# VHH binders against MYG1 protein YER156C: the designs that were tried, part 3

Target 1, 338 residues: MYG1 protein YER156C, of Saccharomyces cerevisiae (p40093)
Amino acid sequence: MNSVKRVKLNSKMSKQICTHSGSFHADESLAVYMLRLLPEFKDAKLVRSRNPKDWEASDILVDVGAQYDGVKFFDHHQRGFFETFNEKYKTKLSSAGLIFKHYGRDIIKTILNNKVSSSDLDLLYDKVYKQFVEALDANDNGISKYTIPKDSNLEPNFRDNAISIPGIISGMNPNWNEDTSDESFDRCFARASEFIGGVFVTLVRGYGQSWLPAKALVAQAIDERMDVDKSGKIIVLPQFCPWKEHLYELEREKNIEKQIEFVLFTDSSGAWRVSTVPINSTSFQFRRGLPEPLRGLRDEELSTKSGVPGCIFIHAAGFIGGAKSKEAVYELAKMSLA

## First folded at step 1 (VHH)

Design h1 (framework vhh_8h63_2)
Fold by ESMFold2-Fast, scan of step 1:
Structure h1 (fold): chain B 338 residues (1-338), chain A 122 residues (1-122)
Amino acid sequence: as target 1 above (338 residues)
Amino acid sequence: ELQLVESGGGLVQAGGSLTVSCAASGFTFSSYAMGWSRQAPGKERELVAGISSGGSTYYADTVKGRFTISRDNAKNTLYLQMNSLKPEDTAMYYCAADLGTYYEWSDEYDYWGQGTQVTVSG
């Protein structure tokens, strides 16, 4: 009895999402999917309409209504709209970017089953925007990834529109000679929303379950640095992992900024690498290079001149080197500190 | 073994043209973004051109309209055609590959070649 009353009451209290009718695009397809991941909108009714009466009846409007208030209206088509994700980004937001800006942390938490700290959530929030949502925002606003020079005769050798996410979503609309009723467009929209949502969820899980755990490996390597070398300037990773972004953040958190100069790790073949650390995430300069007399040398020549057996290479720019053993790459890092 | 080998560098007069090439091996070249960076003595390394696996291109403001990046996936070769060369284009030019090893597409490439020297005289 109580369950029947609860089910009936919940059916009347469900939220309503509204987006525009007719032809659909990647931005609102993703935005609606993202909203429905949230507990408050998981059972929401979707209405696709340009009728103001349907807008009035809705709890949230996406890509329709020509307004942005951060509460009910999430549209980017109005004049004077210049919202970006934050001060770091220059790309104008689409409806996907608007929903992600406001709900992105809660969306990521939901995908990861609330198994993420607030600081790690901030890292994922920026990473997901930069890697996925920004490109959709740019596409919807007509912004190209690359700027073509005005006097270049540069033409693409082939077209890739049909295999891009925005192109795939556009192709999921009803064709002009098919059923173009509102019901047909709504069915096609639902399939498109599920498709782009599936891609999005897979990407977020990858970052949360694979990229993010690398932070703990880098943190442990930093904590053990004095056992590697008395200078504390060399760290060893137990296996290759995405370390650069995590290193800068961890140095800041541990108040050891600019102190780590070399990272030792194994490559996919089981050979060892010694990598320098760039002075910051946007620089091609490194805190300390590998020895200048050894740069550009390989194999036997490098092993002989360095006095270190089993060397494979040191790049001409001195930013990375490789050898057959951990001991060899450690010696290359160590002599760089002298 | 993954390998990038640059060639085609040399001495050229201001206003001249030069094409540098990069022969790639040890990975599926057609699947990855490729780029050209340069470094002059006493200066930071600069990404001058990039090309995606899909063929979309990027150029730094310093070279826009003068340089053209292209790829030949059948030959696993990357090219940079440099026109209207200036003395300030003098640098070591490096081929670079974005192998996705850091789980992030960025202007910071994962693997760099040994470089080829380009010198532009007055």
Scores: ipSAE 0.000, ipTM 0.131, lowest interface PAE 22.1, mean pLDDT 84

Design h2 (framework vhh_8h63_2)
Fold by ESMFold2-Fast, scan of step 1:
Structure h2 (fold): chain B 338 residues (1-338), chain A 121 residues (1-121)
Amino acid sequence: as target 1 above (338 residues)
Amino acid sequence: ELQLVESGGGLVQAGGSLTVSCAASGSTFSDYAMGWSRQAPGKERELVAGITSGGSTYYADTVKGRFTISRDNAKNTLYLQMNSLKPEDTAMYYCARVEIYDWGYTEFDYWGQGTQVTVSG
């Protein structure tokens, strides 16, 4: 939710957005793009300036002005600024996080053509922040993804500095030996804003149109689990969907944390899959694996050794397997529980 | 290091046939599972056919019965024979090495520029 009440703006008057001039970063590039998605700022003029006269003439200021009032000024560079997205998050907000905090629900509604309920909107609001905006906020404030202990022997195997959204945006600034006029910076900013905005919109659409609808399928599968197996440890989905995050949340809501161990579903070909449940949403480790003697086996060899006809495969790591029928993948899951 | 170069795309009338090829170099092609994916404008990229190092094949329902994937390990070449082409088959076709943990959850490494197939009706 926004911390302040906003009046509905239905104006055909030209609006003006202001952000700082010169070198740009991912946070204000995204913030400006997000604002321009909104009906009230759709046709807004963008001015890139550190001149107070331009600030006075503007309707909204992003990443400039050294103030935050949640109405006109959205800057995080002033002393004593410690705003976070909410109580769950420790990451200090950048200008992108500030705009998303205040306008995020309206931005998501616009991207999804108003085809979202209020409760689903709350889920997407948190999802989009957690998956995308928080990382931009952290990068802008110099916060690392991992805290590496001083007594750790953990060493990175490769450098990935050039393969990140903030790194790509930074690289879109004019180089020192190119045209470094204000006009050149403004053209580069427009391209950068369009690029990061395109990534953002693609992810939001994916979450709203594909990730979110999976929740209902997982909820029904959990409710029907005792009809699948008396243990309640196996659920059946009518098709593949992004089930993992929904499963953990629904287990908590139903007070059955860590109980579901296998998920059965059909792929696009109509063949069946049995998937293990990871110990958490980011882990490759699973609560219970498929049987070790069957791992890496395929087709006739797998069917013979398992005693289950119609098997296709069990991955060498034991986290997923496949078969031609629901009965076959059920038997593979069931024998894993023994 | 494996390098993949696609060829054989072009313009074809509906109901016609076309074969696209993928030439592999640099690494032992025979050790890899290989596949063909396609992407039409405004659509998601989809795996249309796959073949393991042992010769087992997979086909998406949209192309099953019309497309045939094959490999020639002696020539380091992957083929996709496309029959009974439909306007809906119009797409960029990409050859890829695939890490098979399930055909529904296959990971790709796209090495080439792809080859355009356009089917007129």
Scores: ipSAE 0.000, ipTM 0.097, lowest interface PAE 23.2, mean pLDDT 83

Design h3 (framework vhh_8h63_2)
Fold by ESMFold2-Fast, scan of step 1:
Structure h3 (fold): chain B 338 residues (1-338), chain A 122 residues (1-122)
Amino acid sequence: as target 1 above (338 residues)
Amino acid sequence: ELQLVESGGGLVQAGGSLTVSCAASGFTFSSYAMGWSRQAPGKERELVAGIYSGGSTYYADTVKGRFTISRDNAKNTLYLQMNSLKPEDTAMYYCATLEYSYGDWEYYFDYWGQGTQVTVSG
């Protein structure tokens, strides 16, 4: 009950994280940051070392130790390591992917202050891996984004490595002619870990707070589709939101895959858009285009040719158009179904 | 005003079990690392177990596998479950807040309660 003087004891009670010393990369920089988001590791000491004595003293090892057991050792450099995120993925995991595979759901829950359902958590877990972590895993393991045919003379039009996350993290190491002491590398690592961690947290918050709530709007629009048009092929959103990924998933869940062909929504100016639906999430092809004779036309010319007053544009490729009213974009969608 | 009140001590036979508890008030308990230390007459004080605000734990080699530290943040209460007790575990047990020392990996007991006596007969 009474306060007493401070007493010092020569004892260790903190969890300890270990990763390798020297030059660092995006994967272990993110992995260490992700661990420290967890209540179990938030007060953890980080030791950057290739010394087995430091490995023995540590509670978890990331990107060092040449072992993977899913408990203490999280390294991907050993022979015969072929772990993937799950059966749907082919990309070999890096240390970031290993930590995310084991702790990702708890990491996401922590970032979102436990304001997420179990089913939505599974959706975010897959989305965060697919959109962010997989690319870091691939980069660390030397896996190319594209399989280029042998007879292809495909060359990039520009270089972008310096603006990629792995390139930025690599640039945060001490330069060869600067202070290259262990202390300097550790300070640079801490800054790099905070940088990539900030990017990661911003992404996860965006998905959980903005992308995920759009699912309910898309679900309601699908449920109301027969009230929009008797075909059931046109849906209306109350405002612009990230609808594409939710539409594909909801169509699968409702067993109406490939049936929705047009999405109507307002743009930032209050004017209306009619968007086609791509055949899948990675395609630049669409299920049904806007009318070919109207493509590339604008304003009065488009309104006259279509017979629909208040038109603004139809893109030359026919994938999107705009008009001043909901009624006008509906007519453009409806005539496309003929 | 910060208060720590230990209870649950007593006489227990070798091989038996006992749980001591610490009721905390006057501070944001969930934000503090907490620990249990013990001192027998004529011996040095030792940190027996510690628990971080985040839930991670530490145990001295002398008690690892036998003792379990836990916390209930809703009740502002710290617990130490002691199993397979030995005569060597006989000591006054103290509850304390723990503070990280900047620049080293040692912890300080920042505040100590009055203690609870545990006596193991053999």
Scores: ipSAE 0.000, ipTM 0.259, lowest interface PAE 13.6, mean pLDDT 84

Design h4 (framework vhh_8h63_2)
Fold by ESMFold2-Fast, scan of step 1:
Structure h4 (fold): chain B 338 residues (1-338), chain A 120 residues (1-120)
Amino acid sequence: as target 1 above (338 residues)
Amino acid sequence: ELQLVESGGGLVQAGGSLTVSCAASGRTFSSYAMGWSRQAPGKERELVAGISWSGSTYYADTVKGRFTISRDNAKNTLYLQMNSLKPEDTAMYYCAAEYTYRGYTEYDYWGQGTQVTVSG
């Protein structure tokens, strides 16, 4: 039990964030931006320094200080550091992953103006890590996207370093023949932090405002499936939305895995589409294809051979088709079940 | 949580040396930045030395070159070696653990201090 006198030595209304000086990378550029989205750090002073005096004066240290305590120091460069996002992930955290692990829910809530439920927040917290932050953690820690068998020889057809987020951030440092003063590095860091932060915020808003609301549409479509077709294998969405991830999860939750075979929705022109469902999230194979004799056909030829008026196309691979009406795409899906 | 106990103070002649120590109990000592502050009669409290978890050090200009801060994480002990002591170094010396919680920096665990008196 702590019976010794406690003293508060920081009564500042604004906070101070510290990260390392000199050349910067994507992880701390994002970490600083994410912290500054929070109400407690929105007006925080940023100091870029490897001087312990500046660390002592700071409220939070990112990617510097060679330790992680979950309160003041958020660095991953020390020996024996093996933190992951949670037990489902194997990727070692960078400073971006550390800040997102501790503040991510509050960061997402702030980006979405507190317009998110606690359960949806948990879903977004995992999705944002999996889709964006994990790749930055992996890049910073030298972790490869693929585990390639030792005996295989895989050569890339092209290089993509200059168009990756880490490569772009790296390229935003001062060049060797430019102003390489501390002030110049700090200005470049500020621009890099705003750039990666803008990408991050756009992604989070897209997930919260567009991807997430699609779950309710898919859930309703599943609940109404018997009204679409007696088989329960065809669902109708009122408009196109990102349905695939939600469909697999909702099927698991409802114990109807692998049962939905076709999804009907409108395209951008107002015409209708019939889409197959892939066998799983990583497969290019589908549970049931559109009829083989109709694949590759278009317009009048397709309408005549199918007996369905108003057809537009069926892809040669049989995974998607289109027609002018809901009734037409329903008939294409229904005949696929026979 | 940490409990801090300072020791090693006493009376010393100007130009002499003294080592003060701070024994910490609790499993989180190695995760904290640690420091030594002093307060003399009629003066404000002054942070004289600090040491990070990794061993990086800070010294106030008043003691730079004369004082050395060190830590032994295995023994949960913080040290301040004071050389070339001056009458102006006479003060109560306190150790503290520094950490930040949700962006707020505190020295949570101040001991009762150890008195250093330099005569001359």
Scores: ipSAE 0.000, ipTM 0.096, lowest interface PAE 23.1, mean pLDDT 83

Design h5 (framework vhh_8h63_2)
Fold by ESMFold2-Fast, scan of step 1:
Structure h5 (fold): chain B 338 residues (1-338), chain A 121 residues (1-121)
Amino acid sequence: as target 1 above (338 residues)
Amino acid sequence: ELQLVESGGGLVQAGGSLTVSCAASGFTFSDYYMGWSRQAPGKERELVAGITSGGSTYYADTVKGRFTISRDNAKNTLYLQMNSLKPEDTAMYYCARGLWFGELDYYFDYWGQGTQVTVSG
């Protein structure tokens, strides 16, 4: 019912990729897909083999061969391997991380049809590794997200193995009571590589086409901040965009770290929002909250108590509020600075 | 939503020509191996032609020299140009998306609804 029909090609292939046979994991599934995105490997044939003769015949080896030379061999299973993405990272690379480290910029350029500057490419290269590839590297190398004390009594509230990318890929191997031939493993590998590759491309496209363009909007808003309020603590965006990561980076670049406390923008309805700024990218705490007496209030009650006409709401936690006009959300932000 | 929609089938006389097309949506068409298969009543489905993302082609011996597969990545469209048609070419023609794997091998994971080609003669 879900059968896949196999076809042999009569055309000459220009390159050959090799990875190990049998049971597969997320790292080499992604690594092979990433290579195949590149023009030089677009029509490359894949051989899944632990036979040294197949390694000799291949142009590039991924997750097999027990060597890493950055040219032909990209394996992390050998003794004395300590490669990380760069000095900022401590996570040991898997084969996915190795391929991304060497080809990542060209892979991103290919996904974005070469519509990216060198400086923006460096930002995407780091972001894609940090948000996606590092977790795959860590999983493959047995590195936990949290450092848990020995004999800790910390227990997870739920299990998530079946919905993690590595867990999904592992589940795509042939089941024990199915066809477990090399051909079946190879067919399953192709589906797994396609699945993780699709997730990867969607993420990179989102970062390059939507997240990255927001940087220019945030940079302009920061440059215009003194025209918004004499404190320089309030910025205005022309529309909602993913501003948080760009704000922290631009503050650091401009030597104004921790200075911006409120961000004003329009939502999809045309109403205005005032958002607080978290103390850092991983925190649920904010630099300065909206006024405590106004939290949880809505509409007429909020407008009356604040003295600001046209208010819509202030969230009970004080991290965001809304009003019908820019002037109204500005007043809510300004009174928070007193 | 992933879709493959075939068109261009019809009735044609022996020795004639016909082009069938496949409009793809819901995936990055340019990254996939694409193919055409056919099935006549009472027979098994046969792969007729295939084309890689890079443009390398495959043809079954039954159609080699008569059929030409091509792709337009800008339009997300796959084509099969059929020349010197024979009554034996009468079949339902299916468009398919392929996953690349193995030594020159591909596996098809998605198929269209098909377009009927009938050759009189």
Scores: ipSAE 0.000, ipTM 0.323, lowest interface PAE 13.7, mean pLDDT 86

Design h6 (framework vhh_8h63_2)
Fold by ESMFold2-Fast, scan of step 1:
Structure h6 (fold): chain B 338 residues (1-338), chain A 121 residues (1-121)
Amino acid sequence: as target 1 above (338 residues)
Amino acid sequence: ELQLVESGGGLVQAGGSLTVSCAASGFTFSSYGMGWSRQAPGKERELVAGIDSGGSTYYADTVKGRFTISRDNAKNTLYLQMNSLKPEDTAMYYCAADRYYSGKYWEYDYWGQGTQVTVSG
């Protein structure tokens, strides 16, 4: 029995995470937080150390050790390091990007309580990197959002460093005239990690619980399009949702690229909108506009000229219109197809 | 009901100045990101300026240094002050509002009907 007790007493289920001591930055603050979201690292001990003995004793090292092997060492400070998120990206990874690259799908699954499909997980994985993690990677590696030409006369109108996430995290370090002990840096790191982690989790939950469910609504609307109009060019959403990114992706997946021309939905007042579809995600041009003779008209004038009762407006550029009923916005879309 | 009403457009000579305004109603103006876009005949719509709820601004390279976007939260009004106007600034100018101000200005939730600016040479 003594041998059984000794085995149980020496059993440790928790992992150990190591990152560097002293001044901290946004990248490893987020990396440590992201790791601790995972079941395998939930109760992990964090050691902040530049001592090789602490590195040897750790299960994973982030932003320290001057190595990257994708298993134990996740540092980007060594010479010859040029890792990117994937072939679509040119931004060199920081420790945050490295951890997100290897664990990002599991991190997102954990935040969403495993309520996400494999294909939707891939979509969120790319979206979270593109919208949040890439900017942190760029900042840590000294990469600017814009390439400014040499000898340019372009000057910033204001400074924004103190309100950026990297700037806020930097400001959370102990000041030079405060307690600069290892214990003080560790307490400050814990607060910084919780802060950036909270921002990250809020963003991922927003994408997974609000942005992503819009995909199912858009998919259903596309599947029901022939019931809306025989052309298949008009879809109806049961409520406003972020439809544009999902529409382009679903059209590609369903091999119906460029076919949907109008989207009908309710606005916040309960009135209906008819929106055109831009030719792509970055364009102000649309596949088909609302009728030119009706553009810029409102209320009774629009209702009279269109022959559709209950109209509210058609924008002067013809990209969107509104009416009091679904039937009215459908008629505006339908006459645009004639 | 959220409404945006632009005004202040007109005919102005090259090198002149003009201010267009957007009167907002039906929402908490101070919490929304606002912007100005323009569209000239035969050209794509261009976002020229944006301003967030905190007052941070964006300008397109074509107008930077000449145009100034500003907001008056007490009056629920957005402004675009246009200086050193050029014939190529001739366009319909549109006001826009974005509840979340995501930086995707071309994806604004709400738009006005526009005000025409014509610069003669």
Scores: ipSAE 0.000, ipTM 0.174, lowest interface PAE 20.9, mean pLDDT 84

Design h7 (framework vhh_8h63_2)
Fold by ESMFold2-Fast, scan of step 1:
Structure h7 (fold): chain B 338 residues (1-338), chain A 119 residues (1-119)
Amino acid sequence: as target 1 above (338 residues)
Amino acid sequence: ELQLVESGGGLVQAGGSLTVSCAASGFTFSSYAMGWSRQAPGKERELVAGISYGGSTYYADTVKGRFTISRDNAKNTLYLQMNSLKPEDTAMYYCATDEYWGSGYYDYWGQGTQVTVSG
């Protein structure tokens, strides 16, 4: 039989990470941080060098070496490099995207203390890339968020470079009139890596610990929909949670796309809300609005006009409303279906 | 509850091959880094191979290029494929769990499986 004992083995699994020296950017700052989150690299020595002898001595190279083999070399600066995250993405990878592509599942598992299933891990892997890493890849490769049409009337109303993650990281390099020694660049790099890494970890924890658990609540609400209303078009959540992305995915999985039209839930004040379902995740258009004659009305006026006691409001655009009770928001949703 | 059972050891000729296996139960196997250690008579226990939950591997210089560690999370099983075996590889082989890969510490060890290389 086995025994439970914590024993230190003679051999240690220490590794060495290498990236380029000098001025640094968001991509390799994040890539190094992501690697050091992994148990196999958490105590790894970091060497910042453009010397091939330092590359040979290292176990993994990021953003240096002019090679990509998916094992030791993770650089995107060589000619003919056009790697993407997968076939669904067109954005060329930076060193951050390369490391995330190969280690992303392990990185996420480590951040979440191994408390995630394989199927949920796949969801988080795609979500983290799409929401965070892709934009860093695009920025490093000079790819704009929008394709500007010829003679476009689109003009920016303000500048945001100083508050963007890439802009902040660039600003963390030593200034021209400060200590620009290799040691100074290395200290600044460590600080920048910790900063972008902290942002990344906070985002991943939010997705794994808060966004992801909402899926089970939405799934149960969908399963119980016929008990809410015979149409099956209204679902009830026990509390507010991030339901929209999960709803679209679950409708697709259950082959009931576009069928759910209203979501009922409590807000933090304990009052009830009735929300319409947008036609897609980025749209301000909704599948079915709240009744037009009731839009913009509040409190007693809304309760009187609707015939539903305890109403609080219906937004002027008709996309959301509120009332003091579940029964009241159900009646507002039900009359919208008539 | 937590149990590790090694198997597949035996007597093999120098230059031969052997696969040892470790069946794990009583914990979420896919959430743990795993390793293979060995202990020869009169020598310290050494880590010869390790694998993270994501499949990243480590090999001691003494076995690098000859041994291959792998895991099957669906079967809760860890493997060590040993090729080009040498008399110096003769040892009791143990599998072990580690919550944090790269630490060099292991919380739970199996009873071991004996590998003897003649030659």
Scores: ipSAE 0.000, ipTM 0.202, lowest interface PAE 15.5, mean pLDDT 84

Design h8 (framework vhh_8h63_2)
Fold by ESMFold2-Fast, scan of step 1:
Structure h8 (fold): chain B 338 residues (1-338), chain A 121 residues (1-121)
Amino acid sequence: as target 1 above (338 residues)
Amino acid sequence: ELQLVESGGGLVQAGGSLTVSCAASGSIFSDYAMGWSRQAPGKERELVAGITSGGSTYYADTVKGRFTISRDNAKNTLYLQMNSLKPEDTAMYYCVAEYGLFDSYWEYDYWGQGTQVTVSG
């Protein structure tokens, strides 16, 4: 027995996170990373164990313990577990979804250095779940993206398992013929947690710093729509930005759903674009197309047939077109309304 | 195996400044969480500052606002800038390292030999 007295770290570094030992998956790898982003857990000790003594000593348990209480235990492996993110979602939560549900707003605030309003935080909280965490929850729970009829002959055109995040994380476990000690699994887990955490942080920063600021540009464009065209169906953005999701939400908030049909903006070359508005966020169908006789035409041929000088193109599918000036793309949008 | 060699310790007057550094060799430095632990004769060890592989920092309340930890992964070097030094900061300062994630215990995978800092006043 060692007679040297051991000293614990001070109260700021006394928190302990526990998750299961052995083979790991994307859900708890992300969950542990997300917790450690928080000021209260940034220096927390991580213990990977299925020993109840380690559970008793821990402040929070992720993906182990067969319990969910929203305080200490965050596991989804128990019978009768049907927890979802909220009433809008049907996907059963994994441990990543459980941690994100309870800590997600604080996690996002920490990533963005508290530079986000409460209402924008709610918007990011939903967007991050919908775009990233929900798919991890579904994968871990064996939930398919599509409901396929039992007797269907539908087969995928290609396989993507090795390039999916869950597939990559699974591949980061020790191989059967390598060192499969607890220490080896713990080192591999640390690497996997940092990898998925890096992807997650990059995505959250992109949403908070680039996607979210586009909302103000779209809101202003909607407010100015009657100055663009008296129909109110055409809006102008000062530059290209991610406008689609913001447009649908702002239309609902302003009770003008389905009214805006064309969006005008400059591309990276300084030329102008006219875009149709899809009927919903997942559709390739649009509310109103560009004129059918002009589709597939380019440059001089398009300018001559349309009567609009300075045209560049109209896509064969009629969903987007371009011209050298704002006036030209406006005329293409306006003639589409006739 | 990772070798840690501290330097920059010495005698300094109360209110003065001192920088200690730690040179790492033998393993990939960027994979390690790094820190500074100190011990005065007859007292328990105290972790005064820590920095993860990702760059997140920790400071003990006794040194917060006075000490700054930083790392240079290209040079495999860890630094501790100590300002407004007090006689109570007198201790042997050890460079510490842990692979992957920073463990919240005073024991680490690797320790240097230490560098003595003495503050007179």
Scores: ipSAE 0.000, ipTM 0.084, lowest interface PAE 24.6, mean pLDDT 84

